# Ledger of designs, part 3: VHH binders against DIS3-like exonuclease 1 (DIS3L)

Target 1, 352 residues: DIS3-like exonuclease 1 (DIS3L), of Bos taurus (Bovine) (a0jn80r465to816)
Amino acid sequence: REDLRKTHLVFSIDPSGCEDVDDTLSVRALDNGNLELGVHIADVTHFVAPHSYIDIEARTRATTYYLADRRYDMLPAILSADVCSLLGGVDRYAVSVMWELDKTSYEIKKVWYGRTIIRSAYKLFYEAAQDLLDGNFSVVKDIPEFKDLDEKSRQAKLEELVWAIRKLTDIARHIRAKRDSCGALELEGVEVRIQLDEKKNIHDLIPKQPLEVHETVAECMILANHWVAKKIWESFPHQALLRRHPPPHQEFFSELRECAKAKGFFIDTRSNKALADSLDNANDPNDPIVNKLLRSMATQAMSNALYFSTGSCAEEEFHHYGLALDKYTHFTSPIRRYSDIIVHRLLMAAIS

## First folded at step 18 (VHH; from k6 with V108E)

Design m2
Fold by ESMFold2, fold request of step 27:
Structure m2 (fold): chain B 352 residues (1-352), chain A 123 residues (1-123)
Amino acid sequence: as target 1 above (352 residues)
Amino acid sequence: EVQLLESGGGEVQPGGSLRLSCAASGFTFSSYAISWYRQAPGKQREWVSRIHSGGSTYYAESVKGRFTISRDNAKNTLYLQMSSLRAEDTAVYYCARYEYRYSGDEYEYFDVWGQGTLVTVKP
């Protein structure tokens, strides 16, 4: 295992009260002037051997866990909320992906995958991280890790954390812009459209509309999922578990195009980039809800995303239409998704 | 809590007919597009048919003219009427709902699948 506890500022950003922390982040400047971005994921496979009782139960729960009005956790609570969880202030096993980025262009120069030991320095909630990003430092009183530090130490650690959050966000903006140039979509859920049809206030929508730090975390997770997909495919070109999103059939867009036309907009559906650009331009100054409704109708038109084995179709078919990535998988949430456990096992085999 | 339960599978002679049902619960059924997929042993899961919330229907080329999808929003039930069945239609059939949702630390398509119902077309 590589020990990151003394060399890396590692922290998590999650909903307030989250106990099952799958993911943590790091960013640091390297001696050569480049940056290192790190994604550090709970090492569930260290504690859950293949074919163990816990593994069999987790596999079953991932398949049949939906009962009316209840969630059933995939893993026992001591694993999901404690031993696997990347809680603040404790040493934890992780599986890490680390990229060396050019300081200016953020071009990826190197990638490293491995098992690590981390000690998360901060367990932040999204609103606190957003306040720090925005320069609203009154939130420091709500961050337990700053309690009982002298002022000089607190100020130094605060500056370090703020730099990291801002740098992660800058990197995330760049990564997203690159995917946007390839046709990545920003859509709205059907659940949001139902609420708008019921005339709910935009502020009261469930799920709440994201803060920028939600996007910061999401882009880092998408990047990790993409690079792990490439790594396991390289090692197992016919037996890797990936996730694809086929282009939708053009006829699925008929309702979207008709509704948009009735509102005075042309939606070009010939590619994901054309669709994304058209949706970005479909703004009614007299009704700010129109854009959200059109994005929700685009969701209705999408094909389902599918898990698959790389031996089951040609590489041309691996593409993820909505994310605009040529290879994708799920790696970053092994506490709550069994497919991620499978992907972790493949990654460990690929690097051994 | 979101559930899809398929039924109506079974064995049938070539050229025969079956009707599949998919009972939905735990969500506003009438507002979602719902799809049928199928998976033969050793093959990847493939799309068969879909019906949109407004009632528009769509079919894969291999089943067009032979299968009919419909929905009964009062009963929260999706149907697939299959006719002129062929050996190549032998598969487990699934219904699926999809959603676009922020899932904690990433955006993803969040879908729900039924457990499937087996259709066997005898040689």
Scores: ipSAE 0.579, ipTM 0.836, lowest interface PAE 1.9, mean pLDDT 86
Fold by OpenDDE, fold request of step 27:
Structure m2 (fold): chain B 352 residues (1-352), chain A 123 residues (1-123)
Amino acid sequence: as target 1 above (352 residues)
Amino acid sequence: EVQLLESGGGEVQPGGSLRLSCAASGFTFSSYAISWYRQAPGKQREWVSRIHSGGSTYYAESVKGRFTISRDNAKNTLYLQMSSLRAEDTAVYYCARYEYRYSGDEYEYFDVWGQGTLVTVKP
């Protein structure tokens, strides 16, 4: 197990109130001038043995369920909220993917997989991370890890953290741009936050507004999932657990195409790239809602993503249509998803 | 919370008819495409029909000409009129709404499902 506690600034970005921290990030400059991007995931398989009672129960539950007023954990709380969780300021076991990136182009030069020991320096909320990204440092008072530091030390650490967040964001933008060029879709969906009153009744439904930092974190996790998918496939070409997104049936786009046409736009549904590009070009300066509606309609036409074993279908079917990736899996949330536990075990076997 | 509740299932003779209903709540029903699925004993769940927000309808080849999907937006209800029923139509029927949402590390595409209603076509 590689010790990253002294060499890497590791931190997490999660929703407020989150206790089950699956994922952490790091970015640093290397001596050769390149960058190292790191994704560090909770090492659940260290604590959950195959065919153990906990494993069997987790398998049965399949995932953690979040309700408005409660949650049902896939794993016991001692694991999900403590021992496995990558909490701040404590030593934790992780499985890491780290990339060496070119200092300018961010091209991936090297990839490393392995078990690590980390100590997350910051447990950040999305909003706080965004503020730091945006240069709003008033949020520093709300970040416990900056408490009880002298001003000089606080400033130094803040600068380091802000640099990391900004660098991650910049890298994520680059990665996303590459996926976009390959046909990644930006579809429209509405996710709402449930507000409860003191009696745990629904008080209000508030649409969630994604922040750029959400995309930053998501892109890093997608990258990890993609590369892990490639790795386990290489080692187990017929037994790797992957996740695919089949292209939708063309007939499901009929309404979208007709609606677009009525508005004076042409939607090309022959590929994800064609769809993405045509949606991007379907803008009415006088009515910005049109594009949103078209994207919503496109969303309704989509097929469901699904898990599969690589031996069960042809490689051409591995593709994730929405993400524009040839191989994909779930690796980054083993505390919450059992599929990730399986993937971790496959990865460990692959690198042994 | 998005909820779908199927009803109308039961036992019917071959050649008979049955109408299923799906009551929707927790979302703007009129804005979403809704589908019917079915799962026969020992078989995989299969898509049966879909109706889009604009009213366009789609059917699996196995049910074309026999099944009719419709919706009442005022009642937030989806319907499946089944006619000329066959033994192979025996299954638990589910209604599902397509959902797209951010899951923390990726965007997910999936259907929200009801509990299902059993249709039995007995020879």
Scores: ipSAE 0.018, ipTM 0.359, lowest interface PAE 5.7, mean pLDDT 90
Fold by OpenDDE, fold request of step 27:
Structure m2 (fold): chain B 352 residues (1-352), chain A 123 residues (1-123)
Amino acid sequence: as target 1 above (352 residues)
Amino acid sequence: EVQLLESGGGEVQPGGSLRLSCAASGFTFSSYAISWYRQAPGKQREWVSRIHSGGSTYYAESVKGRFTISRDNAKNTLYLQMSSLRAEDTAVYYCARYEYRYSGDEYEYFDVWGQGTLVTVKP
């Protein structure tokens, strides 16, 4: 197990109040001038042995379920909220993917997979991370990890953290741009927070506003999932658990095409790239909601992504339509998804 | 809490008809595409029909011409009118809402599922 506790600034960005921290990030400058991007995922498989009672139960549950007023954990709380969780300020076991990136082009030069020991320096919530990204440092008072520091130390650590967040964001933008060029879709989805009254009735639905930091984290996780998918496929070409996103049936786009046409736009649904490009071009300066609507309609037309074993279908079917990736899997949430546990086991086998 | 509750299942003879209902709660029903799925014993869950928020309807080839999907937004209810039922239509029928969220996949499309209602076509 590689010890990253002294060499890497590792931190997490999660929803406020989150206890089951699956993922952490790091970015650092290397001596040769290149960058090292790191994704560090909770090493659940260290604690959950195959065919153990916990494993069997986790398999049965398949995933953690989040309801408006309660949560049903895939794993026991001692694991999900403590031992496995990559909490701040404590030593934790992780499985890491780290990339060496060219300092200028951000081209991936090297990739490393392995078990690590980390100590997350910051458990950030998304809003705080965004504020730091935006240069709003008033949020520092709300970050517990800064409370007991002298001013000089606080400033130094803050600068380091802000640099990391900004660098991650910059890298994420680059990676996203590359996927976009390959046909990645930008679809419209609505996530809402449910507020309950005293009687547990729905009091209000609060739309979650996506922040850039959400995209930053997402892109890093997608990158990890993609590369892990490639790795386990290479080692197990017929037994790898991957996640594909089949192209939607063309008939599902009929409403979108007709609606777009009515608004004077042509939506090309022949490929993800065509769809993405045509959606990007379907803008009414006088009515910005039109594009959002079309994207929402496109979302409704989508097929569901699904898990599969690579031996069960042709390689041509591996593709993730929405992400515009030839191979994809779920690696980044083993505390919450059993599929990730399987993928971790495959990865460990692949690198053994 | 987002909920889907199927009803209307039962036993029917071949050639018979059934009408399934799916009651939705906890979300803006009219804004979502909703589908019917079914799972026969020993088989994988399969898509049956979908209705978009705009009213467009789609059907699997196996049920086309026999099944009709509809929705009542005022009642937050999805329907599946099944006619000319066959033995191969025997399955647990589920209604599902398509939802988009990030869950380690930026474009994660998943269904919110009901508990299902059993349809048995038996002579």
Scores: ipSAE 0.022, ipTM 0.381, lowest interface PAE 5.3, mean pLDDT 90
Fold by ESMFold2, last read:
Structure m2 (fold): chain B 352 residues (1-352), chain A 123 residues (1-123)
Amino acid sequence: as target 1 above (352 residues)
Amino acid sequence: EVQLLESGGGEVQPGGSLRLSCAASGFTFSSYAISWYRQAPGKQREWVSRIHSGGSTYYAESVKGRFTISRDNAKNTLYLQMSSLRAEDTAVYYCARYEYRYSGDEYEYFDVWGQGTLVTVKP
């Protein structure tokens, strides 16, 4: 295990009240002038051996989900909410992916994978992290890790945290822009369309539109999933668990194209980039709902994403259409998804 | 809590017929496209048929003219009427709903699958 507790500022950003912290982040400047980006994921496989009673039960449940008045967890609560959870202020085992980035271009120079020991310094909720990103520091009183510090210590720690959040966000903007150039999609949920048909105000929509720090976290997770997919595929070209999203059949887009044409827009569905660009241009300044409705109709046209073993299809079929990635898997949520536990075991085998 | 539950599978002779059902709960069924997929032993899961919210239907080439997809929005139920069944139709059949949701590290195309129903076409 590499010990990161004294050398890395590690923190999480999650919904308020989250107990199942799968993921934490770090970013730091290196002595050579480059940056190091880190994604540190709960080391569930340390506590859950293959074929143990807990493993068998987790496999049966496959994922964590919520009922209206209760929670149905994949793992026992002591694992999911405590010993595996990357809670603030406690030492935890993690599985980390760390990238060395060029300080200017953010080009990835090196990647490291391994088991680590971390101590998360902050357990932030999204709204607090967003306020810090935006320069609204009145939220410092709502951040427990700043309590009982003198003013000088608090200011120094605040500056360190704000720099990290801003740097992570700048890196995430770059990573997203690269995927956009390859045709990554921005869609809208059918749940949103239902509410718009009911004439709800855009600001009252559920789920609420994401904050930028949601995208910051998501881009880091997507990057980790992509690089882990490449790593386990290289080591196990026929036995890696990956996730693909096949291109939709063209006839699935007929309703979107017809609706868009009736609104005066042409939607080019021949590739994910053509679709993404067309949706970006389909704006009615007199009716801001039109773009959301068109993106929701694009959602209706999508194929389902599939888990697969790399031995079950040709590499040309590995592509994730919506994310515009040539290889993808699930790695970053092992507390609540059994597929991620399988991927962690593959990664550990690949680096041993 | 979104749920899909398939039923109606079983053994059938070549040339026979079956009707599969998929009971849906926990979402506004009439607003979603719903698909049938199937997976034969040792093979990848493959798309079979889809019905869009407006009623348009689509079929994989291998099942055109033999399978008919339909939905009953009042019962929140998807159907697949299969006829002229062949040995190559033997598989576990799944219904699936697709949804897009962006929330933190759940940046993914969200899908919901049923547990599947086995269709066996005897040799």
Scores: ipSAE 0.653, ipTM 0.867, lowest interface PAE 1.6, mean pLDDT 86

Design m2
Fold by ESMFold2, look of step 18:
Parts: structure tokens; C-alpha cells; sequence
Structure m2 (fold): chain B 352 residues (1-352), chain A 123 residues (1-123)
């Protein structure tokens, strides 16, 4: 295991009240001037042996489910909320992906995969992280990790945390822009369309409009999932567990095209890039809700994503339509998804 | 809790019929496209049929003319009427819904699948 506790600022950003912290992040400047981006994921496989009673039970549950007043965990609570969870201030085992990035272009120069020991310095919730990103430092009083520090220590720790959040966000913007140029989609949920039809204001929408730090975290997770997919495929070209998103059948877009035409827009559905560009251009300056509605209609047209073994189809079928990635898997949520546990086991085998 | 639950599977002779149901809860069922998929032993999960919120229906070539998808929005239930069943129709059948939350809460799922119901057509 590589020990990151004294060399890396590692922290999590999750919804308020989250106990199951699957993922943490780090970013730092290297001595050669490049950057190191790190994604550090709960090492569930260390505690859950294949074919153990706990493994069999997790497999049958497959995914943790939520109810409004309780949750149904894939793993026993002591594992999911305690020993596996990447809680702040405690030493935890992780499986990490670390990239060396060019300081200016953010080109990936090197990648490292391995088991690590981390100590998460902050368990932030999204709104607090967003306030720090925006320069609204009054939120410091609401961040428990700053409590009981002298002013000099607090200022130093605040500066390093703010730098890290801003740098992660800069990297995430770059990564997303590259995927956008390849046809990654920006869509809206179907519930958003229902709420807009009920004449709600855009700021009253449920689910809430994403904060930029939501996208920062998501882009880091997508990058890790993509690179792990490539790694396990390289080692197991016929037996890796990946996730694909097939292009939707063209007939599924009929309602979107008709709705867009009624609003004066042409939506080109021949490729994900054509669709993304058409949606980006479908702006009514007199009615800004139109674009949101069209993106929600595009969601109805999407195919479901599927798990698959790489031996079961040709590589041309591996791609993820919505994310515009040639290889993808699920790696970053092993506490709540059994597929991620399988992927972790494949990754451990690939690097052994 | 967004939930889909399939039922109606069983054993049939070739040429027989079955009707599958998918009970939905926890979302505005009438506003979503819902699909049937199936997975035969040792094979990939494959798309079977889809019905859109407006009632348009679509079918995979392998089942066209033999299967009929429908929905009852008052009961929040999706149906698949299968007729002229063949041995190659033997599979676990799933209903599925897609939703988008690219940069949202990590604890919200981006698609929803049922647990499946087994259909066996005797060789």
C-alpha cells in the first residue's frame, strides 16, 4: 500500500448527511511543475472476500436503495458507514487512481493505480464546497474541521483547501470541454420537464439545478471510471466488466424533433455530436425555458446503459453514447454497487 | 423510492402465450418511456420493446408481430403480451426506465431496472 496520509490533501464532497463516502479527491503540484490528480475510492474488497457470507448477501441486494425515512444497504452498516467509508479524520484503506497532468494543458502524462492508505482531511457537503469555490468564506464556521484551530492554522488550511477545490474545478472544466467536443451530452431530467409544464420557475425545479462542484466531482469520477475501464480491458480483453450506452434508435427521437420544430428549431439526431450541437443552438431568447424542455425530451429518447463482458461483443460496441467515451465502467461507488466490487477485483488482479 | 417489479413469468409450451406485468412506483409513471429487456442464460441483456409517454410503441425485429407492449397509467403498470412463443424467447425479462442526473447526487440512480421474471419456453 502507498501511504498518502502525510503527502496528500485528501477530502470528500458529498450530500449533507452522507455516511457512505465512497470517494475522495486530491490535487497537488509536483516538484517538476506538473499536477497530480487523485481519486481515492473505498477499498471494499479488502473487507469483503469473494464468496463470503457478506459478499453473497451484497450480490443479492446488488444496489443500496433509499426510502424517505430509511435506507436499505447492500453492505452491513458497520462496513458501509464505518470501516469502508472514507470518513474525515480517520485512516482508511483506498484504491486510488492518480494522474500526472501537464501544468498548462492538463494532458495526462502518467497514470498510477494502486492500493493506498489515506486520511481524509475534510468531509464537505456540496454547498460548503461551492461557497469556498465562489469565495464565500463565511461558510468556514459551518465546516467542523476548522473548529478549535488558531487563526494562523485555520488560514493556512483554508488556503490549501480553496486552492485544491479551484484546481479540481479547473481540471474538471477542461476534461468536460474535451468530452463536449466529442459529443458528450448535456441533458435534463424528465421530472424537470413535468415541473416546467406546471409553470414552475427554473430556480424552483426539483431535482435542484446542479452546483458547479457537482460537476467537478462527477468529472473526476467519470475520468476514473474511464481509465479503470481501459486498464481492466487491457489485462482481460474478453472478461472485463464494462458499461456501455448504445446509440438510441432513431425512432425514439420523433417526439423531440416534432417538439423542437414546433418551437422553430431543427434537432439533428444522427450522432451524439450532432445532437449536442443542435441542443446547444436551440435557444429562444424570448423564452429561456425552451432549451431546458428540449434537453428533457432528449432524455426520454435515450437507451438504457448496460453492463457487459468484453468477450460478449465487438469493441465497436463498447462506447458510451451519452458520455462520449470509448470505454467506461463503474469503479467509484463500491459501497453501494456490487458491479464496482467486481471491477475493483479485476483492477487488483490487473496490477498484481 | 423509484421501483419496478416484474411478474407473470412461467413455463409454457412452444406456441403458447404469457402476459408479463411491471408494477411501477415512486415516480410519475405516465411521463416516462418504459422498456422491456430480456437476458437469456449466458447471453447479453437485449432490448425487446419500448412504449413512450405518448403511447408510441417499438419492437425489436425478433419479436415484432408476436409481442405487444402496453401501459395502464391509472395502475402505474407496464405490460408485455407475448404470443407464438419460441424456445429462443426463454430468458429473464426486465422492465427499465432511464433518467438523467449527470452531475447530481451520487446516491441517485441514472436508470432503474426491475428484478426480472423468468420465462421458460420448453425446447
Amino acid sequence: as target 1 above (352 residues)
Amino acid sequence: EVQLLESGGGEVQPGGSLRLSCAASGFTFSSYAISWYRQAPGKQREWVSRIHSGGSTYYAESVKGRFTISRDNAKNTLYLQMSSLRAEDTAVYYCARYEYRYSGDEYEYFDVWGQGTLVTVKP
Scores: ipSAE 0.588, ipTM 0.830, lowest interface PAE 1.8, mean pLDDT 84
Fold by OpenDDE, last read:
Structure m2 (fold): chain B 352 residues (1-352), chain A 123 residues (1-123)
Amino acid sequence: as target 1 above (352 residues)
Amino acid sequence: EVQLLESGGGEVQPGGSLRLSCAASGFTFSSYAISWYRQAPGKQREWVSRIHSGGSTYYAESVKGRFTISRDNAKNTLYLQMSSLRAEDTAVYYCARYEYRYSGDEYEYFDVWGQGTLVTVKP
């Protein structure tokens, strides 16, 4: 197990109040001038042995469920909220994927997989991370890790953290741009936050406002999932658990095409790239809601994603249509999803 | 909690009819496209029919003209009216919702599935 506690600034960005931290990030400059991007995931498989009582129960539950007023954990609380969770300021076991990136182009030069020991320096919530990204440092007062520092130390640590967040964001932008060029879709989903009153009644439904930092974290996780998928497939070409997204039936786009036409736009559905590009071009300056509507309609046309074993279908079917990736899996949330536990075990076997 | 519950399955003779229901809860039913799938013993799951929020309906070639998908938004219920049933229609039938969402750490395409209901077509 590689010890990253002194060499890497590791931190997490999650919803405020979360206790089950699955994922952490790091970015650093290397001596050769390149960058190292790191994704560090909770090492659940260290604590959950195959066929153990906890494993069997987790498999049965399959996932953690979050309700408005409660949650049902896939794992016991001692694991999900404590020993597995990558909490701040404590030593934790992780499974890490780290990439060496070219300092300028961000091209991936090397990739490393392995077990690690980490100590997350910051448990950030999304809004705080975004403020830091934007240069709004008033949020520092709301970050507990800065509270007991002298001014000089606080400033130094803040600069380091801000650099990391900004660098991650730049890298994420590059990664996304690359996926976009390959046909990644930007679709419209319905995300709401439930606000409860003192009696735990639904007070209001508030649409979630996505921040750029959400996309930053997401792209890093997607990258990890993609590369892990490649790795386990290479080692186990007939037994790897992957996640695919088949192309939609062309008929499913009929409503979209008709609506677009009525608004004076042409939507090309012959490929994910064609669809993505045509949606990007379907903008009415006088009616900005039109594009949102079309993207919503495109979302409805999509096929369901699904898990599969690589031996059960042809390689041509492995593709994830929406993400525009040839291979994909779930690796980044083992505390919450059992499929990720399986993938972790496959990965460990692959690198042994 | 998002839930889909299928019902209405059973045994029927060839040429017979059956109506399946899918009760939805935990989400704004009217805003989502919902599909029927089926899985026969020893076969892969296959798409059967889909209905969009706007009411557009789609069918697999194997069931066109025989099956009708519909929805009642007031009751949060999806239906599949099956007629002229054949032996090859024997399967567990599932309803499924497609969703694009942020799962907390990544953007993903999320599937919500029911438990399924068994349809058996036998003489």
Scores: ipSAE 0.261, ipTM 0.706, lowest interface PAE 1.9, mean pLDDT 91
Fold by ESMFold2, fold request of step 27:
Structure m2 (fold): chain B 352 residues (1-352), chain A 123 residues (1-123)
Amino acid sequence: as target 1 above (352 residues)
Amino acid sequence: EVQLLESGGGEVQPGGSLRLSCAASGFTFSSYAISWYRQAPGKQREWVSRIHSGGSTYYAESVKGRFTISRDNAKNTLYLQMSSLRAEDTAVYYCARYEYRYSGDEYEYFDVWGQGTLVTVKP
């Protein structure tokens, strides 16, 4: 295991009250001037052996799901909320992906995969992280990790954390821009369209519209999933568990095209990039809801994403249409998804 | 809890018919596109048919003219009427709903699948 506890500022950003922390992040400047980006994921496989009683039960459940008044967890609570969870202030085992990035272009120079030991310095919630990103430091009073420090120490720690959040966000913007150039989609949920049809205020929509730090975290997780997919495929070209999203059949878009035409817009569905660009341009300055409705109709047209074994189809079929990635898998949520546990086992075998 | 539950599978002679059902709960069924998929032993899961919220229906070439998808929004139920069944139609059949949402730490092409119902066309 590599020990990151004294060399890395590692922290999490999750919904307020989250107990099952799958993922943490780090970013730091290296001595050679380059940057290191780190994604550190709960090491569930350390605690859940193949074919154990816990593994069999997790396999049956396949994922954690939530009820209105309780959880139905994939894993026992002591694992999901404690021992596997990357909680603040405690030593935890992790599986890490670390990239060395060029200091200016953010070009990935090298990647490292391995088991690590970490100690998360902050368990942030999204709104607090967003306030820090925006320069609103009144939120410091609500961050417990700052409470028992003198002012000089607090200011130094705050500057360090703010730099990390801002740097992660800058990197995430770059990564997203690269995927956008390849046709990554920004869509809108059917749940949101139902609420708009009920004439709900945009600000009251459920799920709430995301903050930029949501995108920051998401881009880091997508990057990790992409690179892990490549790594396990390279080692197991016929037995890797990946996730694909096939291009939708063109006739599925008929309703979107007709609705857009009625609103005065042309939606080009010939490729994911054409679709993405058309949706970005379909703005009615007098009615901001129109764009959200069109993106929700695009969601209706999508095919389902599928898990698959790489031996079951040709590499040309691996493509994830919506994310615009040639290889993708799920790696970053092993506490709540069994497929991620399988992917972790493959990754450990690939780097042995 | 969003749930899809298939039923109606069984054994059938070549040329026979079956009707599959998919009972939906936990979401506004009438607002979603719902699909049928199937997976034969040793094969990749493949798309069979889809019905959109407005009633438009779509079929894979291999099943056109033999299968009919329909929905009963009052009963929250999706149907697949299969006729002129062939050996190559032997598979586990799944219904699936697609959604796009933020799932905590990433945007995801979120889907829900049923458990599947086995259709066997006797040799």
Scores: ipSAE 0.566, ipTM 0.829, lowest interface PAE 2.1, mean pLDDT 85
Fold by ESMFold2, fold request of step 27:
Structure m2 (fold): chain B 352 residues (1-352), chain A 123 residues (1-123)
Amino acid sequence: as target 1 above (352 residues)
Amino acid sequence: EVQLLESGGGEVQPGGSLRLSCAASGFTFSSYAISWYRQAPGKQREWVSRIHSGGSTYYAESVKGRFTISRDNAKNTLYLQMSSLRAEDTAVYYCARYEYRYSGDEYEYFDVWGQGTLVTVKP
């Protein structure tokens, strides 16, 4: 294992009250001036051997429920909320992906995969991380890790954390912009459309509209999932567990096109980039709800995403239409998704 | 919670018919597109049919003219009427709902699947 406890500022950003912490982040400057971005994921496979009682129960629960977001129900609470969870202030095993980035362009120069030991320095909630990103430092009183520090020590640690959050966000903006140029989509849930049809105010929507730090975390997770997909595919070209999102059949878009036309917009569905650009341009300055409704109708048109073995189809079929990635898998949520446990086992085999 | 539960599978002779049902709960069924998929042993899961919230229906070429998808919004139930069944139709059939949502650590192209119902067409 590589020991990151003394060399890396590692922290999590999750919903307030989250006990099942799958993922943590780090960013630091390297001696050569480049940056290191780290994603550190709960090492569930250390505690859950294949074919153990716990593994059999987790697989049964994952099969029975068929929900990708059922976080801890597949594992006993002591594992999901404690020994696997990347809680603040405690030593934990992790599976890490670390990238060396060019200091200016953020081009990925190197990648490293491995088992690590970490000690998360901060367990932040999204709103606190957003306040720090925005320079609203009144939130410091709500961050327990700053308690009982003298002023000079607290100021130094705050500057360090703020730099990390801002740097992660700058990197995430770059990564997202590159995926956007390849046709990544920003959609809206059908659940939102239902609420808007019921005349709910845009500020009353459930789920709430995301903060920028939600996007920061998401882009780091998507990057890790993408690079792990590439790594396990390279080692197991016919036996890797990946996730694909096929292009929707063109006929699925007819309702979206008709609704957009009725509102004065043209939606080009010939590619994911054409669709993304059309949705970005479909703004009524007098009615901000129109764009959300159109993005929700685009969701209706999507095909379902699928798990698959790489031996079951040609590489041209691996693509993820919505994310605009040629290879994708699920790696970053092994506490709540059994497929991620399988992917972790594949990754460990690939780097052994 | 969002749930989908398939039923109506079984063994059938070639040329026979079956009607599959998918009972939905935990969401506003009438507002979603719902699809049937199938997975034969050793094969990729493949799309079979879809019905949109407005009632438009769509079919894979391999089942066109033989299968009919429908929904009963009052009963929160999706149906697949299968006729002229062939050995190639032998598979586990799944219903699926697609959604876009934040999943706690990423935006996800989120879908819900039923547990499947086995259709066996005798040789």
Scores: ipSAE 0.582, ipTM 0.829, lowest interface PAE 1.9, mean pLDDT 86

